# Designs tried in a protein design chat: VH-VL binders against q0atu2. Part 339

Target 1, 119 residues: q0atu2
Amino acid sequence: MLDKKARIRTSREYRNVFEKGKRLSGRFLIIYYVENALDNNRFGFITNKKIGMAVIRNRIKRQLRAIVREYQGQVKNKHDIVLVARAGIGKSSFEGMEKDYIAIMKKAGLFARNANKID
Key: E = the ipSAE of ESMFold2; O = the ipSAE of OpenDDE; V2 = 0.75 times the mean of E and O plus 0.25 times the DockQ between their complexes.

## First folded at step 16 (VH-VL)

Design b78 (framework fv_ivicentamab_arm2; at its last look DockQ between E and O 0.73; V2 from the best seeds 0.70)
Fold by ESMFold2, look of step 18:
Structure b78 (fold): chain C 119 residues (1-119), chain A 119 residues (1-119), chain B 110 residues (1-110)
Amino acid sequence: as target 1 above (119 residues)
Amino acid sequence: EVQLVESGGGLVQPGGSLRLSCAASGFTLSSYGMNWVRQAPGKGLEWVSIIYEGGYTDYASWAKGRFTISRDNSKNTLYLQMNSLRAEDTAVYYCARGSEYEPYYFDLWGQGTLVTVSS
Amino acid sequence: AYDMTQSPSTLSASVGDRVTITCQASQSIDSYLAWYQQKPGKAPKLLIHYASSLESGVPSRFKGSGSGTEFTLTISSLQPDDFATYYCQQYDNYGYPELTFGGGTKVEIK
């Protein structure tokens, strides 16, 4: 579960990202992102009714949160980032969502490089 | 104020290669998605390639494998390496800056550099 | 890739005329459409993004409208500076762009 400090929580916080942030589209996801005034990142997640019923939307949100949590240590700090699920994400696998997230974050320049391990 | 200046165009034989440069001033090139767009004489505009803030690249399908977009952030310069040139590649080549919100529409253009592919 | 069809290809108009240019997408692009102006020998200039959002410094006589597959650029009262070729450009994509321009509309002095 993402730490409470790492969540975008209010309508005002979401609106700020949508109005002032940059946007990048992937196959299943759209990210909106903007620098914040904090020392940490915050993440938000949006699904709409076109994706499916609440059970399906909640499952998608949980999967996206798991993906974000797995990679959050690689994300450059001081950003508010909203993940918006696209229509058609319900037909994606967890792997498909994960690949899409990685590609979008790399294009956005939001991933810091990982140290190479050579042995 | 802010500007883009292309160079490196000229006459080249079919099958030849040419590298275009685009010097950016008044802004940091790596903070934007940077694009190449071309225009054949008397014709319309055709998107060629993008390099994203994060360094990832995408190409028009006809350009894949022949053209390579790149940048040198220390020189604030964008490049287009063009190989296996054909008569159909004859055009003015523009570098174009993606907007501050999305890299896919272009709010700053250079003057263009003419590439002529002829025997 | 999406095909973008502009019409008309050429129109003749006088200063003061209302000019309307249309752009048709082969598939829905929501509102992800930009308009550019290009004068002979010069680079294009962005006028409008997101179908209707006017760029800073662009005169208010330019108005974009539409969504889905049909889009319109209107110049409410043509000025001497407006004689140029206009291009629409779609930028809807699914993570792999094939950004497509319309064929252009040349606005000439009648």
Scores: ipSAE 0.609, ipTM 0.868, lowest interface PAE 1.5, mean pLDDT 90
Fold by OpenDDE, second read of step 17:
Structure b78 (fold): chain C 119 residues (1-119), chain A 119 residues (1-119), chain B 110 residues (1-110)
Amino acid sequence: as target 1 above (119 residues)
Amino acid sequence: EVQLVESGGGLVQPGGSLRLSCAASGFTLSSYGMNWVRQAPGKGLEWVSIIYEGGYTDYASWAKGRFTISRDNSKNTLYLQMNSLRAEDTAVYYCARGSEYEPYYFDLWGQGTLVTVSS
Amino acid sequence: AYDMTQSPSTLSASVGDRVTITCQASQSIDSYLAWYQQKPGKAPKLLIHYASSLESGVPSRFKGSGSGTEFTLTISSLQPDDFATYYCQQYDNYGYPELTFGGGTKVEIK
């Protein structure tokens, strides 16, 4: 799992991202991102009932955390980023989710220029 | 003052090439998703291409392979390279800025530049 | 790409009239719909985003509503400055970006 300091944990922190951040949508994910005043990035994850049953939502959340953890060292510093799962994500493979995440992050310009990413 | 100014339009023969420019002022082009949208005479609007904040590019299915969107950050200018032009490509071409919140609806437009493809 | 169908193509109305323009999407686009106004020889102007969010400076007589596949733009009391062509645009084709506009609705003076 992500370290505690790398996690968005409070309602206030989430609200700040939604109100002041930018939104970028992919096929399976929507990201909200905003600069923070910290020396580290923080990530949040949101799944809703449209995704499916609790078992499915929990699986998706675990998979998204794994993806974020894998690439977190390549993300530009000083950002709060919230990942929102879209309804169709339940039908996606892990690789599909990863590809979507990479694409969105590239579009947002949140990866370091020397990042090794899937093309 | 925030504005976009297109240039480079003109008369070109079928099969020819043309590069359009869009100069931005009052804001940093690379901080937004920038789009090209065209409009044939007396017809509706048609989306052509986007370049995201991160530099990633997308195209309409019909535009792939013939059109290339790019930008020069040092000049704060957007470009559209058009190759293998056809009569049906005749249109006013607009550069359009995606909103600050997300890049897929357009809150600022240039005056447009007319491209006429004819023998 | 999602097909966007506007109706009517042309609408004749008088100043003070209530005008309604509809936009139908071939698939659900949730609320990811924008409305634009375009006058002859001019670039389009953004009026509404996210189906119902009015842009700054746009008169309150403009109202967007709807979600899913059915959307409407309503002008409560048509003003002389409102005679123009209006376009809807969906922006839900994420992952496979193919932004599409409706065919337009020309609002002309009766």
Scores: ipSAE 0.795, ipTM 0.928, lowest interface PAE 0.5, mean pLDDT 94
Fold by ESMFold2-Fast, scan of step 16:
Structure b78 (fold): chain C 119 residues (1-119), chain A 119 residues (1-119), chain B 110 residues (1-110)
Amino acid sequence: as target 1 above (119 residues)
Amino acid sequence: EVQLVESGGGLVQPGGSLRLSCAASGFTLSSYGMNWVRQAPGKGLEWVSIIYEGGYTDYASWAKGRFTISRDNSKNTLYLQMNSLRAEDTAVYYCARGSEYEPYYFDLWGQGTLVTVSS
Amino acid sequence: AYDMTQSPSTLSASVGDRVTITCQASQSIDSYLAWYQQKPGKAPKLLIHYASSLESGVPSRFKGSGSGTEFTLTISSLQPDDFATYYCQQYDNYGYPELTFGGGTKVEIK
């Protein structure tokens, strides 16, 4: 589970990422990302009805949170990142989602293994 | 003013190699996804390759293995190394900047440099 | 790969005419489509992104519309500077970018 402080929670915060952030598409995921003024990263997750039934959407959301948690140490500090699941993600494997996430984050320049808080 | 200037085009024999350069001014090239797009004489536009902000690359399927996109951040310059050139590679090659929001549509173009592949 | 088909390939028009150019995708690309203008001997210039979002400095007579598979670029009152070739470009990719342009529409003086 991600720390509550590492979650994007309000509609206003999601809107900020969509309006001011950059967009990069993957096979199963789209990320929207923007630098924040905090000392930590925050993640948001969107699984809309195009994906399928609520039980499928809830499974995908849990799996995406697990993937983000696993790789959180590699993410450059001070970013708000929203993951939007694309149509077709429900048919992907966990490994497929994981590989897609890693690929997108690397293309975005968001993976920095030793990223540290600036004073 | 922001500008892209291509160079390095010329006449080359089939099977030969050529390296194109694209000098950027007025902005930091590494902060954008950068692209090469070509246009054969009298024909339409064809996407060649991208280098993402993170330094990762993607290619049109026909270009993969023959063409290599790269950048030198110290010179603020983008490159396209072209190997095993064929007559059908004859085209004006444009350097194109991906939008700040999304790297896949192009808000700034250079003047182009002509590559002619002929014996 | 997404085929992008433009029609017509060439059209003749007079200053003041309303001109419509169509772009069709072989499968849905949502709204991930850009329009470019290219004058002879020059590089393309971005006019519109996300099907309908006009770029800064582009005259309001240019309008983009559509979503899914059918898109249009309309010039409401053609000006002398508008005689050019226009290209649509899709950028709806699923990890591996397959960016494709339409074949172009040449707008020439009648």
Scores: ipSAE 0.798, ipTM 0.905, lowest interface PAE 0.8, mean pLDDT 91
ESMFold2 (binder alone), look of step 18: mean pLDDT 92; pTM 0.949
OpenDDE, look of step 18: ipSAE 0.772; ipTM 0.925

Design b79 (framework fv_ivicentamab_arm2)
Fold by ESMFold2-Fast, scan of step 16:
Structure b79 (fold): chain C 119 residues (1-119), chain A 119 residues (1-119), chain B 110 residues (1-110)
Amino acid sequence: as target 1 above (119 residues)
Amino acid sequence: EVQLVESGGGLVQPGGSLRLSCAASGFTLSSYGMNWVRQAPGKGLEWVSIIYEGGYTDYASWAKGRFTISRDNSKNTLYLQMNSLRAEDTAVYYCARGSEYEPYYFDLWGQGTLVTVSS
Amino acid sequence: AYDMTQSPSTLSASVGDRVTITCQASQSIDSYLAWYQQKPGKAPKLLIHWASSLESGVPSRFKGSGSGTEFTLTISSLQPDDFATYYCQQYDNYGYPELTFGGGTKVEIK
């Protein structure tokens, strides 16, 4: 769902974010983030087996991508951001994931203060 | 040559208020998660509050509603407003800088300022 | 919040001794644990983060190990400068931080 250029795809790119980036924990999500030298933001998504079976993990990934896409305009440009789903995310609502994402992005300084979905 | 210097401690009556200051030098305070940590005389360390890079705040459950963390970026100074003080709040209050990688462990501390709550 | 139990509360040692301090979390904190050194009348100093990652400028005789619920700080050959109180701190959180420290271990001259 996100533009191909807005996705982190290679293991080297993920490794760079984990090794050089900052980390912030949310209730259902952890973000790792670092400024990049590109003209756009890139997002990565990680769901592990502790979350649940493949159908649940795939649902979570789709929902997280939808949330990221919805708030893409609020994110400060030139960042690589990896979202790691925590074990408890499988029991959360879409709204719960969205609220958690907004909270951690604001704490990280990646959203403008008082930023909300533009509409 | 980075340092934090606390001030504003002193003797205060139960139910009183006090504002602590923490002047940062050698780095930009707003680029870090900044914390207050306290230590009662002869006792261990206790986390009080954080202000994140993005300006949002969190508090220890016992500090909510009584203590307010804030910063003044123009003065590169962190504050802790303490209201409804109790004898149990008697402690040395440290200003502590969260790591650049993760704001929840502290790589730089001030010398501390003593707050004594007593009649 | 996670209970952090540190032991022993006090230990007596001589220069050159191997000193071991333990820290137990009431539930798994992965590797989200830091160790601090505090000398009398001074602020704490960060020694180790991520259970085992030594901070720049900290002597290699300090070693952190463990994960989950059991953690250890070892000083392989105690020096005069190492007589201090040591604290562990967990920083695993789920959106609402409730950072907790162990009760401390005072390392005294025998």
Scores: ipSAE 0.693, ipTM 0.890, lowest interface PAE 1.2, mean pLDDT 91

Design b8 (framework fv_ivicentamab_arm2)
Fold by ESMFold2-Fast, scan of step 16:
Structure b8 (fold): chain C 119 residues (1-119), chain A 119 residues (1-119), chain B 110 residues (1-110)
Amino acid sequence: as target 1 above (119 residues)
Amino acid sequence: EVQLVESGGGLVQPGGSLRLSCAASGFTLSSYGMNWVRQAPGKGLEWVSIIYEGGYTDYASWAKGRFTISRDNSKNTLYLQMNSLRAEDTAVYYCARGSEYEQYYFDLWGQGTLVTVSS
Amino acid sequence: AYDMTQSPSTLSASVGDRVTITCQASQSIDSYLAWYQQKPGKAPKLLIHKASSLESGVPSRFKGSGSGTEFTLTISSLQPDDFATYYCQQYDNYGYPELTFGGGTKVEIK
C-alpha cells in the first residue's frame, strides 16, 4: 500500500494535475504529471467504467498501486502523478502494465533510464 | 525570443548519408520532447522521429534503422543522422518542439532545411 | 496507425467568407487533434490543440470543433493572411507514436 502522504486524495488535487500537468500516453496507461511544492511524490489512480465492471476496475487499481509502490524509489522527487487506465488495460497482464508504466515514466523523464527492472 | 534553426541539408546521392543540426535558442532543449518532421516537395507533412524529455527515442517505421535522432545538451542542439538515403527521402526537414503539455503536438518549428537525394 | 482524411484537398474562397475544413480519423482519437497553418515557403504554425483550444496569438476567427472521429476547423471571416494550406494532426497514440497528419487543405483566392 502507498503511504497516505504519497497519495493524491482530493478532487481539487486531481483537477490541478489534469489542468496544469503534462500528459504522456502509453499502451495501457496515461500519466498526467506536475511538480509539487512538497518534499515527496504523490500518486493518483483513475479507472473509468469503460474498462469493465467494478471487480475488474478494483483489481486494476490494486495492481497499479503495487507497481507504483515497487518503483517508488526510482521516481524523480516532488511530483504529483496521476495514472489513468485506458479501456484496453483489462486484457493486459500484470507484466504488461508494469512494462508500460516503466516505459512511460522513462519517456517523461521521471525515471532514470537504467532504473528499469525489465529489459 | 525562442527559435529553432536547422542546417546541414544539401544534395546527396542515393545510398549516401547526411547529418542535420537544429540549434535551439531562448529555451533549454532537454526540457522538451523534440521532433523531426519532413515534407516532400508539393506534398504533406510526415512525422520522422522524437527524442523524449527523458532521452528515449522513437521513429516512424520507415525511418527505423536508417535515421538516428540525438541531442547535445551542452550545445543545446538536436541532430538527425540520415543513412542509406533514397530518392523518396527528398524533403524539407523541420525541427519541431513538442508542447510543454504534450510531446506529440508542435508549438515551435524551425524554418527547415532541404535535403535532395538525386544523382 | 490512424488514417487521417482531410477534405476538401483545395477550396477557393473570397475575403470575408466563412471557410470550413474537415478532418476524419479512421478510429476515435477523443479530442487529441491539432491544426496547423502553413504559408508557401514557411514552416507550419500551430493554431489549435486538443481539437478546440486556440493557441495564444491566433486570431479568434479560427475555431476548432469535434471529438472522436470527425473534426472541423472554421475560419469565420477569411482575411488575406489566411490563404494558406491547413493540416490536422492526431496525437492519440498507444505507446509507440503513430503520429499522422491529414493530407492538407489548400485555401486559395477565388
Scores: ipSAE 0.738, ipTM 0.887, lowest interface PAE 1.0, mean pLDDT 90

Design b80 (framework fv_ivicentamab_arm2)
Fold by ESMFold2-Fast, scan of step 16:
Structure b80 (fold): chain C 119 residues (1-119), chain A 119 residues (1-119), chain B 110 residues (1-110)
Amino acid sequence: as target 1 above (119 residues)
Amino acid sequence: EVQLVESGGGLVQPGGSLRLSCAASGFTLSSYGMNWVRQAPGKGLEWVSIIYEGGYTDYASWAKGRFTISRDNSKNTLYLQMNSLRAEDTAVYYCARGSEYEPYYFDLWGQGTLVTVSS
Amino acid sequence: AYDMTQSPSTLSASVGDRVTITCQASQSIDSYLAWYQQKPGKAPKLLIHKASTLESGVPSRFKGSGSGTEFTLTISSLQPDDFATYYCQQYDNYGYPELTFGGGTKVEIK
């Protein structure tokens, strides 16, 4: 589970990322990201009703949080990052979502060069 | 003054190679997704390749294996290495800067450099 | 890759005319569409992104609309500087971008 400090919580904070941030899309995920003035990264997660029923959306959200947590040591500090799940994410495997996340983060330049995967 | 200037075009025989350059001034190239877009004489625009802020690359399916996009941050210059050239590669090649918010639409273009593949 | 179809391929118009160009995507691209203007012998210039967001410095007579598969670019009162070729471009991708342009619409003097 992500630490409280590592979560985007308020609608104001989400709005800031959407309005000022950069956007990159993957197969199952879209990220919006902006540099923050903090000493740490913060993550937000959005799973809308187009994905499916609450049980599916909650599963996807848990899986995305697990992926983010696993790779958090590779992410360059001082960013607010919001992950938005695309409608088709419900058909993806966990590994498929993980690969998509890694690809997007590398494209964004948000992964440190020499950082390793966190077990 | 923000600008892109392409060079390296010319006449080449089928099967030959050319390397195109695109010199950026007034901004830092590595902070943007950078693209190559081509236009055959009298025809429309066709996307060729992108190098993302993070250094990852993507290519049009027809360009994979023949074309390589790269950059030299110390020279603030983008390159396109073109191998195994065919007559249908004849085009004006533009370098194009992705928007600061998304790399997939292009807010700055160079003047282009003509590549003619002919026997 | 998403097929992008523009119509008409050419149109003749006079200064002061209202001009409408259409762009159709083979699949829904939400609102991830840009419009470019290209004058003879010059590089394209970005006019509009996200289907309807006008770029800084672009005259207000240019308007983009639409979402999903149907998009339009409208020039409300054509000026001499507007005789050019216009291109739409989709940029809705799945992490392996297949960026595609429409075939272009040439706006010629009548």
Scores: ipSAE 0.649, ipTM 0.868, lowest interface PAE 1.4, mean pLDDT 89

Design b81 (framework fv_ivicentamab_arm2; at its last look DockQ between E and O 0.59; V2 from the best seeds 0.69)
Fold by ESMFold2-Fast, scan of step 16:
Structure b81 (fold): chain C 119 residues (1-119), chain A 119 residues (1-119), chain B 110 residues (1-110)
Amino acid sequence: as target 1 above (119 residues)
Amino acid sequence: EVQLVESGGGLVQPGGSLRLSCAASGFTLSSYGMNWVRQAPGKGLEWVSIIYEGGYTDYASWAKGRFTISRDNSKNTLYLQMNSLRAEDTAVYYCARGSEYEPYYFDLWGQGTLVTVSS
Amino acid sequence: AYDMTQSPSTLSASVGDRVTITCQASQSIDSYLAWYQQKPGKAPKLLIHKASNLESGVPSRFKGSGSGTEFTLTISSLQPDDFATYYCQQYDNYGYPELTFGGGTKVEIK
């Protein structure tokens, strides 16, 4: 659901975020983030085999994309952000992932003021 | 070039309060995670608190409810408000800057300010 | 919070010696460990982050290694400037940090 322009797609682009970016850890997620020279934000998603089987990893990735899309308008412009799912994320609820994402983004200073979109 | 200078330490009685300041020079404090770390005389280092780039805070379990970390971006200054002080709070208090990449290890330290809690 | 145990607490050494300091975590911290040097009356100085990454300006005789629960700081060919107390610090966390330092290792002249 994220526009192609809003996705990190190449290995070189991911490597740049890991090597140059800042890191913040949450309960279920880690974010790596760096300012880019573009007019937009780009997001990457990593779910490794430690999380579980392909079916679980695909569900997690789909849910994380949905969360990112929902809060995309709150994110400070011109950043490349990679979300790395931690091993324990498979046991989390959707709401748990969402709360963790919001908390990390607020700590990072990546959310605009008054960015709470929770019901 | 870059420097942190603590002030506000001194002698206080048990149950008293004290506010420490940490003036930053040569860099913008709000672009980093900032920390307080203490060291009792002749003892090791103990982490107290962090304020993240986004302005959110976290504390060591023993510091919650008694200590408050804050910053004034216009003055480029970090603070630690300490309430309900106990003899075991006697320590040199260091202001420490989190790394550009990760706020949880400290690449710049002030010289510290001594807090003595005694009758 | 992860307990961090350093050994030895004190060691005596001579200039030119190879010095080894060990840091053990009570549970795995991956490679999220830093090493600091502190001289009497001074603030700590960062030497190494992420277990083995040497900070700019730190002499190459300092080397960090390890992952998981056991970490080592090695000083090859000890210099007069290296007599100090060394601290490890873990910074692995799951949202709410409880940063923990080792008890310190004092490297003193023999």
Scores: ipSAE 0.809, ipTM 0.907, lowest interface PAE 0.7, mean pLDDT 91
Fold by ESMFold2, look of step 18:
Structure b81 (fold): chain C 119 residues (1-119), chain A 119 residues (1-119), chain B 110 residues (1-110)
Amino acid sequence: as target 1 above (119 residues)
Amino acid sequence: EVQLVESGGGLVQPGGSLRLSCAASGFTLSSYGMNWVRQAPGKGLEWVSIIYEGGYTDYASWAKGRFTISRDNSKNTLYLQMNSLRAEDTAVYYCARGSEYEPYYFDLWGQGTLVTVSS
Amino acid sequence: AYDMTQSPSTLSASVGDRVTITCQASQSIDSYLAWYQQKPGKAPKLLIHKASNLESGVPSRFKGSGSGTEFTLTISSLQPDDFATYYCQQYDNYGYPELTFGGGTKVEIK
């Protein structure tokens, strides 16, 4: 599970990411991301009721947290990142969510590669 | 001064190739999603391609396989390689900068460069 | 992919008129719609993003509204500088951007 300091917790913290951050859309996910003033990354997860019943939403959140934990060592430091589940994510596989996350994070330039060399 | 300047357009025969350039000044090109958008004479706007901050690319379905977007960060320049040109590719080609919040709407445009495909 | 239908294709108006341009999406695009102004021989200029957010330096007589499938650009009091062609553009996508523009609305002097 993600460490407590690696979580976005307050409404104010979420609002900052939505108001100041960049947005990229995938098949199943949208990410919002912004630099923070910390020495670490923080992650937030949003599933709304359009996705399905609470059991389904909780399963999706657990799957997304597992994906983020698996790749967290590749993520550039000092970012707040919110993953928003899209309608229809309940029909995706874990592999589908994982591929979508990887693609979005690569497009955003958030995986730990030299940003000055990306072209 | 923030600007984009396209070049490399001209007259080309069907089946030919051209490489368009777009020089960015006043900002770092690799910090934004960069796009090509075209406009046939007297017609509307048509999105062609994007290169994301992370260096990944997407294309309009009709352009995929014939057109290649790329950039050279050391020259702060965006490119569009166009191969197997057809009469329907005749247009003014604009480079366009994605906004600071998302790469899919364009807050800075170049003046455009005309590509004419004619026998 | 989303088809964008823009109406009218042409309208004639006088300085001071209230002008309304409509853009319809074939499927909901939430609020992911931009408006551009283009004068002859010039590049497009962004006016509005996310349906209703006015870009810096754009006069307050321009207002965008709508969500879902129907969107409107309104010019509350048309000025001489506003005679141009206006394009809407959707930018909702599912990881496959198919950024689609409306066909344009030419605003002409009556």
Scores: ipSAE 0.651, ipTM 0.873, lowest interface PAE 1.3, mean pLDDT 90
Fold by OpenDDE, second read of step 17:
Structure b81 (fold): chain C 119 residues (1-119), chain A 119 residues (1-119), chain B 110 residues (1-110)
Amino acid sequence: as target 1 above (119 residues)
Amino acid sequence: EVQLVESGGGLVQPGGSLRLSCAASGFTLSSYGMNWVRQAPGKGLEWVSIIYEGGYTDYASWAKGRFTISRDNSKNTLYLQMNSLRAEDTAVYYCARGSEYEPYYFDLWGQGTLVTVSS
Amino acid sequence: AYDMTQSPSTLSASVGDRVTITCQASQSIDSYLAWYQQKPGKAPKLLIHKASNLESGVPSRFKGSGSGTEFTLTISSLQPDDFATYYCQQYDNYGYPELTFGGGTKVEIK
């Protein structure tokens, strides 16, 4: 799992991202992102009941955390980023989620220039 | 003052090429999703392409392979390279800025530049 | 790609009339629906985003509503300045990423 300091944890922190951040929608994910005043990035994850049962939601959340963890070293610093799972994500493979995440992050320009990204 | 100004339109023969420009002022073009939208004479609006903040590009299915969107950050200018032009490509071409928080609706438009493809 | 059906294509009305324009999507678009106004020889102007959010400076007589596949633009009391062509627009991210406009509705003087 992500370190505690790399996680958005409070309602206030989430609210700040939603109110002040930019939004991009992918096929399976929506991301909200905003600059923070820290030296590290923080990630949040939201899965709602439209995705499916709790078991499914938890699986999706674990998969998204794994994807974020894999690429977190390549993300530009000083950002709060919230990932919102879309309803159709339950039908996606892990690779599909990863591809969608990478695409959205590229659109947002959140990867460092020297990042080893999947094209 | 915030504005977009298109240029580069004109008369071109079928099979020819043309590059349109869109100069932005009053804001940083690369901080927004930028779009090209065209309108044939007496017809509706048709989306052509987008370049996201991160530089990622997408195209309408019909535009892929013939049209290329790009930008020069140093010039704060958006471009549309059009190749293998056809009579049905005749239209007013607008550059349109995506909104501050989401690039999927356009809150600023240029005056448009007319492209006429005819023998 | 999503299909967008806008109706009617042409609408004749008088000043003071209530005007309703409908946009129907072939699939749910998660409220990524915008409305534009275009006058002859001019670029479109954004009126509404996210189905119901009124842009700054747009008169309150304009109202966007709807969800899923059915969306409506309503002008509560048509003014002389409102005679124009209106377009709905959505973002499709379920297949190929595309933005799609409706066919347009010309609001003209009766």
Scores: ipSAE 0.814, ipTM 0.930, lowest interface PAE 0.6, mean pLDDT 93
ESMFold2 (binder alone), look of step 18: mean pLDDT 92; pTM 0.951
OpenDDE, look of step 18: ipSAE 0.803; ipTM 0.931

